# Ledger of designs, part 27: VHH binders against Phosphatase IMPL1, chloroplastic (IMPL1)

Target 1, 311 residues: Phosphatase IMPL1, chloroplastic (IMPL1), of Arabidopsis thaliana (Mouse-ear cress) (q94f00)
Amino acid sequence: VLSEVSDQTRYPRIGAKTTGTISPAHLLEVVELAAKTGAEVVMEAVNKPRNITYKGLSDLVTDTDKASEAAILEVVKKNFSDHLILGEEGGIIGDSSSDYLWCIDPLDGTTNFAHGYPSFAVSVGVLYRGNPAAASVVEFVGGPMCWNTRTFSATAGGGALCNGQKIHVSKTDAVERALLITGFGYEHDDAWSTNMELFKEFTDVSRGVRRLGAAAVDMCHVALGIAESYWEYRLKPWDMAAGVLIVEEAGGAVTRMDGGKFSVFDRSVLVSNGVLHPKLLERIAPATENLKSKGIDFSLWFKPEDYHTEL
Short names: E, the ipSAE of ESMFold2; O, the ipSAE of OpenDDE; V2, 0.75 times the mean of E and O plus 0.25 times the DockQ between their complexes.

## First folded at step 15 (VHH; framework vhh_7w1s_2)

Design n03 (from j05 with S27N; at its last fold request DockQ between E and O 0.72; V2 from the best seeds 0.00; counts 0 for: pae E 3.1 > 2)
Fold by OpenDDE, fold request of step 17:
Structure n03 (fold): chain B 311 residues (1-311), chain A 115 residues (1-115)
Amino acid sequence: as target 1 above (311 residues)
Amino acid sequence: QLQLVESGGGLVQAGGSMRLSCAASGNIFSYTMGWHRQAPGKQRELVAKITGGDTRYDDSVKGRFTISRDNTKNTVYLQMNSLKVEDTAVYYCAATTYRGWHDYWGQGTQVTVSS
């Protein structure tokens, strides 16, 4: 049993302090069910042949994404008809007057899925007034001929679980002993170049930097303690909402890449085991500030209009 | 599943302006919306795209074209100013959630710029 390592005294907590009129347990139940339901859809498609025409493959990917999201939405709407939903595929659904915002990535790691490369995930998080309240990530592990899943879940203040067992971030206290993870967006701009330099630098000083291709999975690996950190620019709320809560509840730290307080609507994220967070920021924060000085926009984005937040 | 319908194309004189619209059949909030064009004998090229509120333009149209969106109307626009003969092309609206996988396309609208 790993002891929880937390740096929450140094960095503001991002988890919801309250869940309003709905109990955390109920939110968790629905989040888990929603993620599971989406994952079942993905599981049905995961073994389909990939040696088809490009269009056929694209259709498979698209159909799987859409079907997964539809299944997730059905669960959420059935339980909470008045909640607001932000999905990668379906956009905004519902009334912005709700305090609850569901952030859904029905298939995180689409490229991995397309190639049958592990891993990818279904990611479902729910925010209360902009703060993560409950989360579930179903990771697909293994690969062709041996696909399986493991389920991460968390409630704010309730700890993080993997397959029902409590998990904790690692205690690694040196970057030289750390396995790190990062991701890259599609725009080859200054942010991309900056992250490439960070990738190079951290590759040189750590045990390695992985580029795995699924943000929610990457964060869950930090929460599980098998990696020490993950960072990336310009992720969307549906990419981060679940994973950041799971990391925090596993005892890790979550910030913007400039070291500031994180919101799921931010354009940068750094998660770690907490212990390494200052060392990581020593390199990452100046790089991020440099981008800001160049006029790169780091304002909140993809926040639904009129959605009430207490950030 | 997402249907895109372009409108606003036609004939315009060089130096003139034109505004294209792309109406989507559903919510476009999470999509990167883009305008592409294909001139005769050339490959289709990205003209402009908008992700959230972030805009990007091909160098050939910077300062002349403006992409914008109205999520309440599920519509993306391309304001084209100072049009040039070389801007003549079929303009296509596109919606993408994941690069290279989820592209929805309109049927295109012809834009002809005369000298």
Scores: ipSAE 0.704, ipTM 0.868, lowest interface PAE 0.8, mean pLDDT 93
Fold by ESMFold2, look of step 16:
Structure n03 (fold): chain B 311 residues (1-311), chain A 115 residues (1-115)
Amino acid sequence: as target 1 above (311 residues)
Amino acid sequence: QLQLVESGGGLVQAGGSMRLSCAASGNIFSYTMGWHRQAPGKQRELVAKITGGDTRYDDSVKGRFTISRDNTKNTVYLQMNSLKVEDTAVYYCAATTYRGWHDYWGQGTQVTVSS
């Protein structure tokens, strides 16, 4: 139950063409286990006190993030001792000759987690020779006194699932009926300022633009069909690797914000339900080109130098 | 727990050059690394930072200072050229971790520019 896009709106696929020597089912099993194991750590922490000193709150966030990452790493290393791992806090671990690179975000949406605001996740993606091969995101929902989770997963060519059910992007074909999502990094630079203007302009022409604070969650909402698009500048590989595959496997489109072919090591991402992608790029791509003309660097980043890719 | 140790400070004549080093006890690939300084009687201020090869500088040092990193050695450098007396300060290495929820700091190294 694959989705289709027209030739005028077709964008290069970003998922791997093969999962290599590891079967799609086996890779999916491990990526789901890794994400769920990290999420068990986070779930233990969701009800801990937050009306405390700022130092105490900072310790809660950092302890939870560290413990979630450690739990995820244990699963990956136990199953694939020589795979390369790129983690938010652990950096690069493992064998640089491996075709497999795990991009791990043990707590996507740390500010939301700190406040108990129900939009954060554990995100685990694995690349095969630079392209997403399997992914899982465990999303936290509900909030204080009613926390719950749901699990998104995908393999390249295998479709996307939420809690075992096949999901697909929305069919919305007009921006004025779309619910959009964006995010802002902590660096208040020209990219940030440009995105504030995009935010303002899109609120005028759509059903609304959300700024929810967790990139992996935002992409899963596009894949689920409850939002039509998400974009952001300056995300890191661990923020994006899982979510982009889940969107693509749900029938969506994934590009850079200039419309070019996306890689996990790029500094901009636009995901959508596909049909709206060209219309969104009509505004977003010129804004991104203007940033390039001002000297903003969009070259690849955080790519391990010895990791071999087919990019 | 990450430990940061600065070295390379000392006395230098105005117009001269100096290179500071910051050795980290662990992997720094994913971190934003930075140099800050605190001049006598002033607040600590950011001098330069580097994230995934992307560099940013305070206006007072642009064109004179260069931040770089060697991820194989887990070391960050600050090359300081065309030094001025107002560059005199204690220079601190910092790592921004956990999406800004925690910063690690070195003990600092004194830089004194004479003349």
Scores: ipSAE 0.619, ipTM 0.849, lowest interface PAE 2.1, mean pLDDT 92
ESMFold2, look of step 15: ipSAE 0.575; ipTM 0.829
ESMFold2 (binder alone), look of step 15: mean pLDDT 89; pTM 0.912
OpenDDE, look of step 15: ipSAE 0.618; ipTM 0.843
ESMFold2 (binder alone), look of step 16: mean pLDDT 89; pTM 0.910
OpenDDE, look of step 16: ipSAE 0.699; ipTM 0.867
ESMFold2, fold request of step 17: ipSAE 0.340, 0.494, 0.457; ipTM 0.720, 0.799, 0.783
ESMFold2 (binder alone), fold request of step 17: mean pLDDT 89, 89, 88; pTM 0.906, 0.906, 0.901
OpenDDE, fold request of step 17: ipSAE 0.693, 0.699; ipTM 0.864, 0.868

Design n04 (from j05 with A95K; at its last look DockQ between E and O 0.70; V2 from the best seeds 0.00; counts 0 for: pae E 3.9 > 2)
Fold by OpenDDE, look of step 15:
Structure n04 (fold): chain B 311 residues (1-311), chain A 115 residues (1-115)
Amino acid sequence: as target 1 above (311 residues)
Amino acid sequence: QLQLVESGGGLVQAGGSMRLSCAASGSIFSYTMGWHRQAPGKQRELVAKITGGDTRYDDSVKGRFTISRDNTKNTVYLQMNSLKVEDTAVYYCAKTTYRGWHDYWGQGTQVTVSS
């Protein structure tokens, strides 16, 4: 098991060093409330009949994610009226001069939700000057006839919790004993193709690779120690902001897929239990080099232009 | 509810240029936005899309058309250069969900390229 010191020396911490003028406890309280409030909206929708038509399912998803985001926004605005908000559905809202940026995915895993497949979540993270400061993810578990939720939360430097209990990444130190997770976007580009190759490779050398369909859930599973790693290309800040902090605070490692320092505005992410991180990076390296040689853009994206960051 | 309004269409000679605008009623920062076109008797087709600054184009317009956005104005643009007669169509602005379907459309703007 790599010591925390060893991990820190290898991979820079991504969590905020400070929460500014707002206490960590207060931020945590609000992020938890916000995520919970969104999750309540989603819970009311999980048992609604699923129309088999494309339009019916689409409408259900759209209505649910919008309602969830609205509920979350109300909580955030009520507590912090001057903070900047980046939501999947609502875009940028608020004052760009704020040091705080809320990244909100009101329903991560919309396909799963639409089908009643138990792997989706509400994800709320708050950044201080571009670094995750607090996070909460409400995961939906069980499935039809037995829906339940599991709540993950973290503050930078405060550890990670699941249902109020401390959680830690696994100590698995061999890839051949690891359960890995990945995700795929809907854009079938070079990154997608590359990830398919990685999926194939890692399926061959590990105990298996899961494709669950919700980035926030995937990261939380790593933080919970039931999976050893997760990676994906071209996620958005609202997909990653909460999950990456939860993983790091659970003792895991977070980087870009090339091993570089991660920002929520990056176009690649690798999270792991820390111990496996170097081995994973080594295997990923050829794919990364190939993408770079093709001129694939890995520059930051979805960063508000006027938002001050210390990245 | 997001409203999209296209403008900038009209008549232009072949080889000419035209810039289309799509004004949104709210923030489109997090959205994938795209331009589509429908020629008479043809199906509507994707021309260009933009996601967080990443752009993609149909092969028929590559090198000639440029999609861009101004987040401060909640507006998406389509700069069309070296226009051809076959570019004649009604051009539509749309929001594309991450799943690839479209949940909001503009009313469209007519672009006519004369020989």
Scores: ipSAE 0.690, ipTM 0.857, lowest interface PAE 0.8, mean pLDDT 93
Fold by ESMFold2, look of step 15:
Structure n04 (fold): chain B 311 residues (1-311), chain A 115 residues (1-115)
Amino acid sequence: as target 1 above (311 residues)
Amino acid sequence: QLQLVESGGGLVQAGGSMRLSCAASGSIFSYTMGWHRQAPGKQRELVAKITGGDTRYDDSVKGRFTISRDNTKNTVYLQMNSLKVEDTAVYYCAKTTYRGWHDYWGQGTQVTVSS
């Protein structure tokens, strides 16, 4: 399966040039096993009662989140004892001299999980010297009485798959015919307010903008070709590392929301089917530059201090 | 349970400075860390929080207080300058997951601003 990636003259590739000393096939096997093992923990919890006390619901969410991360960590450590790990719950673990950094979101879309709303995932991406090398996202679909999963995966240069079948972004070439997705963080800051305005503007000119609630799922939907784009401010490395590689390997484009070269440690992402990327940036990039002029910090964040990168 | 231990409180004259520390028994890297305070007869309120280097402050303390963290020591700090009598409160350290589903609290440290 050959990669469909963006044109280097306009949008640089974000995936690693190599997987280092670990073969692409081996790295993919472990990243898929890690994501699937975490998803088994989540699947055991999807039918537990939600009509309970708020404390009981909060405990269900946090216990599932922690147990999924622990299961993922066990797979990674068993296969690669010296790799560096960045987890949403556990923070930084492992050898900071490693070229490999695992970015783990053990339950992306926790509010959706808490409500039984079928848009959440386990997301595992592994970086080689700062660039995504392999990725897997296990998406939960169907909902109460009908839960199921599907597995997205990619290696740099190896293309993107869903349940073993090659996938590709859509060919939609007009924004007025596009289905778009965005998300909103928990902080109601200037970035949040700017994105509310972008949401309003794009709703005027597209077939609609969805707010589904799980970043990894949203990016997989772009890679699958059922939506044309996804953007969001204030994302963390574990939100983005897997999904961005899957989009790129499905032939999509990945940038920061100012149009610049994306790093997993950036605070924003725009992914798309590629064809629409310049048109989306016509509105998104100026809005993002205005945030910078207001002093909003877009420098790298959550990057482990001693982790060496080729960024 | 995860423990958060505040220190550095005490008595200080109005206009003075004080630094609070909060030592955590586990990793703080991926969490939102914060300081809250409860003045006599009032509800506990947010003072400052920090997520991955991004800071937010209550308007009453902007420009006077600075929150920071040391991830290698699992410690959060609140530098308090130009203290006012109205800053008198018990100050609590808080640790919240990025997604907000679970909070951890310290036992508090008293700050008293006189004059």
Scores: ipSAE 0.388, ipTM 0.751, lowest interface PAE 3.9, mean pLDDT 91
ESMFold2 (binder alone), look of step 15: mean pLDDT 84; pTM 0.859

Design n05 (from m06 with G53S; at its last look DockQ between E and O 0.78; V2 from the best seeds 0.00; counts 0 for: pae E 3.8 > 2)
Fold by ESMFold2, look of step 15:
Structure n05 (fold): chain B 311 residues (1-311), chain A 115 residues (1-115)
Amino acid sequence: as target 1 above (311 residues)
Amino acid sequence: QLQLVESGGGLVQAGGSMRLSCAASGSIYSYAMGWHRQAPGKQRELVAKIYGSDTRYDDSVKGRFTISRDNTKNTVYLQMNSLKVEDTAVYYCAATTKRGWHDYWGQGTQVTVSS
């Protein structure tokens, strides 16, 4: 086939080459059920009163997060009793020799959830030998008086879907016409300061930069084609595993912020519609290399020691 | 709910060493774990923090204190060397994720450094 001898991508793919012994369809079915089941817990909580004591609000957030994680874990364990699981609350659970690692964020966008601001999600990704194999994100939209969800999903090589319909990144080919997204971690360190400067610079040259507050949502918006790019330093595997596959399967590009090959255990991510990726890296990569020259390491964070990968 | 229990505090001579332990009732793998201290009349302040492979120290203890964790025992340690009288405080173990929405604190352990 002539197209395959000429069809080379600019950036290495990050999705798994295979889903192993579990078929793509079966893995997708379980990852979607897991994310949906967690999202049912979150949906029960979205209309609970928030004009209460701070302690009561903090308990609502904590209880919802833990209950969502427990619901997700139950689905995974019922279907795959020996798979390894990395959850934000429960840590690492399961068989350390498993090729499958589930990266679970039971409530991405916690501050937004606490305020009733409609940008948060349940994010479930499963890796096969270190590479994303299947993913689902259930996004909460609408807000008070109008809560709703939409479900994003993907398998490696199977494309990306929203509510069962194929989706694709945008075709925008100029940064000055792009809507961009970023996020900031809690630590006000050199990485934070660098990203504040990137934020400032990109507001000068684009249609705007959003700081929405939920990494999985931000990546799904790139995959849906309503934003062109998202970047952030210091995310954890459960923040990124699902979203990066969904972007890639929607035709987007995924790298580290230095332009290198991405793994979900890396500590920086740039996703985009692909066309804009080199232009975005012109500013982002030098800023990231400067941080690395100061001794900041952006690799292999939260990788379980016993989990073997082909990375 | 995650519970944290400190131990190892007490009285020590200036220049001495002490090791604090913080035992957790569950997994600490995904938590940012830290030690804070509160001296009389002062605000509680961060002493040391460990999150994944990253450590951070207050300038006043850098080079003298070492934070470490043992995920298999769900325990965090603070090794304190070259202790000074100004290190006297109640030391608290803390665990956090989600930017303060998931904060857990121990009861504190008194460290008293005498000259």
Scores: ipSAE 0.413, ipTM 0.762, lowest interface PAE 3.8, mean pLDDT 90
Fold by OpenDDE, look of step 15:
Structure n05 (fold): chain B 311 residues (1-311), chain A 115 residues (1-115)
Amino acid sequence: as target 1 above (311 residues)
Amino acid sequence: QLQLVESGGGLVQAGGSMRLSCAASGSIYSYAMGWHRQAPGKQRELVAKIYGSDTRYDDSVKGRFTISRDNTKNTVYLQMNSLKVEDTAVYYCAATTKRGWHDYWGQGTQVTVSS
């Protein structure tokens, strides 16, 4: 069993070493407020009737996404008018000269939301020079007739919290005793096919693999210690920025799926409780090599132009 | 709602080049942008798509067409070289939201390639 210290030496920390001129406490306050504000918008929509028509559902999702993001943006802009913002719906807003980049997913798990299936979230993370500095994820739990939320938050070096209580990853040290989580993108490309094979393999050797449908939720479950790992290809910065920090601050490990140092702009992510990370990477390695041999692109993507990073 | 407006179409001789533009009313940064075309009596088909920096092309246009984007201008482009008569169609710009929940479409622009 690798110690936490040993894991930290093996995998470089991804969290920001500093929050710059803004205090960690202030960043945390604003990121929590922003996520909460977005979540309130989503909560108002969660009990609206679900139409069976494509247009009806699409409109509900789109309207809720946009309204949530708008509410989040208002909070961020009110507090930090000069910060750069990368939102799923609104794209890039602000000056790229800022050291701070907010990565916002106003509604992660839109399919779940649309169907009234639990496991969706509002995800807000802020980067300092490309590294996560603060994060908040509001997860929606329960379901129809019993909707509730729990809030995850973290600052780099400050630990991870759920509903204000400190949380930690599990200590499970065997894959055969682990509950794992994965996700699948919309595009059925080589990465998707590869992940299906991984899904099959890990389903065979673990207690099971969940496919929940919301990256931010999945990572928060790892941070909460109710799952041991999560991995996925082709996520975007707004999908990962908050969750990866929360996992790391809960004592977990974050890497690319090839074991390399992770950036929120990477096209693969593996998070775990740390102890299992080497074993998971070992099993993933053949799949990674295969993708590389096929020339699959793993270069950084969705990094704003001219945004300064210390990656 | 994202509005898309195509421009740059017209008449061109076979072997010629043409550049189409699609101007969006808002940010296209997080959208998958695509060009589709519909020839008379045929179904609409995907020609090229760009998501982030990743591009995909129909086999019929590979090596001849190039899709690109300028996020600062909220514009997607289709550079069409070595045009063929069979490329004649109405070309449509599309923006796809996450997981395909919604597609925004332009009004289309006519491209006619003469022999």
Scores: ipSAE 0.533, ipTM 0.812, lowest interface PAE 1.2, mean pLDDT 93
ESMFold2 (binder alone), look of step 15: mean pLDDT 89; pTM 0.908

Design n06 (from m06 with G53D H102K; at its last look DockQ between E and O 0.82; V2 from the best seeds 0.00; counts 0 for: pae E 3.6 > 2)
Fold by OpenDDE, look of step 15:
Structure n06 (fold): chain B 311 residues (1-311), chain A 115 residues (1-115)
Amino acid sequence: as target 1 above (311 residues)
Amino acid sequence: QLQLVESGGGLVQAGGSMRLSCAASGSIYSYAMGWHRQAPGKQRELVAKIYGDDTRYDDSVKGRFTISRDNTKNTVYLQMNSLKVEDTAVYYCAATTKRGWKDYWGQGTQVTVSS
């Protein structure tokens, strides 16, 4: 685990410096409750029969994620009626004048869920003026016949927990000894192609690259220390808000893929155990420059209008 | 279920302009919104798509058509300039959720470009 001083000297912290008028403990309590509540909905659905038809699977996914989000929203609104919410399914809800923005992915890894593949999660993060303040991710593990959950949580400056126990990123300092994770979107654009090349390169120089299919899970695995890094293009705030805080609070590093300061509204993310971060960035740099030369847009996206940020 | 309603279609002369609107019954913020068109005897084809502020166009309409969205109004637009006779089609609005798990479609609006 990198020292806080060492990490700060290299990469700006992304966590909120303050939680404003709400205590960190209270925020954490609510985010954990919210994620748990959503996860309970998902758990009820995990053992439902999987229809092989497109419609059957689609309905299962859409019904489950909507129900999960609704349950999460109820918890958030009950506790903080004036907060702004950005949900994957429901979009923007609430007053943009709020300093708090909840980023909710009620079911990250929908493809995995649909197939009963054990790599999906409920992800809830809350931002204070654009910076992650608290987070909870409920990961579904095991699979058919043995479904279980693992709960990750963090507050800015409060450390990261898994099932109530402190967790830390690995100390692996060589890429050749690292297990890496990446993800791919469904759009086969320049970023996708570039990431395929990166996937190939890193598969060659590391112990391997996993493609798990759920960003929140991937980041939590880095925070847990069972993987050394994760990167992906074109994720949304609800995909990243919780996971990036959990990684940072576990002692890891979070940046854009070009090494710049990360915002949950960025179009690229690189997380790692911190020690490997410079080496990873060095290898990624040619790909990044190539994308820039092509005029690929890396500007912020999905930031709610009029939402005040201190980025 | 998200309902989509297209408007703004009609008759226009070649070289003219037209703006289509698609009003959604709910928030479109997290949706990929798209315009498709189907000409008589042809397959439905993608014209333009917008996800967040990322836009994509079919080559046949690049430089002429602009897709945009207003999340506050739950509306997606297609500004069509320099219209050609071959642009004549029924234009459909689409919303895609969960990376393609489900698509919602409007009923379509007729666009006719006369020579």
Scores: ipSAE 0.498, ipTM 0.806, lowest interface PAE 1.2, mean pLDDT 93
Fold by ESMFold2, look of step 15:
Structure n06 (fold): chain B 311 residues (1-311), chain A 115 residues (1-115)
Amino acid sequence: as target 1 above (311 residues)
Amino acid sequence: QLQLVESGGGLVQAGGSMRLSCAASGSIYSYAMGWHRQAPGKQRELVAKIYGDDTRYDDSVKGRFTISRDNTKNTVYLQMNSLKVEDTAVYYCAATTKRGWKDYWGQGTQVTVSS
């Protein structure tokens, strides 16, 4: 049996087949409320002074991050008392027998937030048996004197939204016309060096490669169709869980950087508008295989030990 | 916010072994945990780091020291074997996240290796 459209199903879908016992609409409502509530905390801090001591700035970051996480956790626990939660600060809390795992980054793009650079977000994703089921990212835009937000959302099978409006990845079909995004970990190791070379190479052959500084924002920009792809090594589940579903539900492709089937516990991610995915992998996958041959570990990372998955 | 308390230091003969522990007041699951040391008159230097399952060691301790963690007890360990006099230092436990914007340190524990 032949397929009429050979490339549209090339990459395994990463979203959950169902949202389980909780309806998609209900799960989306809670995910959006959680992200919005965290973002209200962050919004209270965006105009506070940044020309202060480093300790004062570090305290602002720490206080904002903690308050945002607490606000998000309160929404989740109030609505789903038994769900498992993996937070950037709080670690693993809740019932390990739950099919639902909430992956929370209460402040993605911390350095940007600290500087008032308008590329940071609150990111909330919930997995069902290891696969993204619902997601929301609240992006901060504008910057000093002009702060605003926009909200990205998705449910598995329900499409992607920005401020309630359906969004789609771009249709760009050539790398030389693409706007690309990447990010770098702070560890200057072999993965970092490899990605510096990828950055250099893609800057030469595309319309440009951005390094914006917030993974959830980068993925939302791909989903919105204003960039064609994003890749990064060594992200954590709370960095990726929401953004990857939003990209997939906007019609994009999601894989590991070696081209394999992605899970939010993997240590690399490539998202794109889909049509460019094979072309990007032609350069990215061999680089990733070389890292594996050097002994860089790309096995699952930060997966809670007792959390049941269908990965 | 996160409090780190080291223990297990003391006096040991060259060639001996010692295990340091670092107890945290809260979850360390999502933190990059590390051991640093500062010898008298020297700068503090990284000895070992663990983030998730990834470990990294200073070249001077590779094969002799092992970092490990128990996330259920919120504890990090440094097993130190084949100790040398140059390993004498105050050893500090550190927890880092948010690219160093959130960085916590213990008070340190003295390790003294005698010849």
Scores: ipSAE 0.410, ipTM 0.760, lowest interface PAE 3.6, mean pLDDT 91
ESMFold2 (binder alone), look of step 15: mean pLDDT 89; pTM 0.908

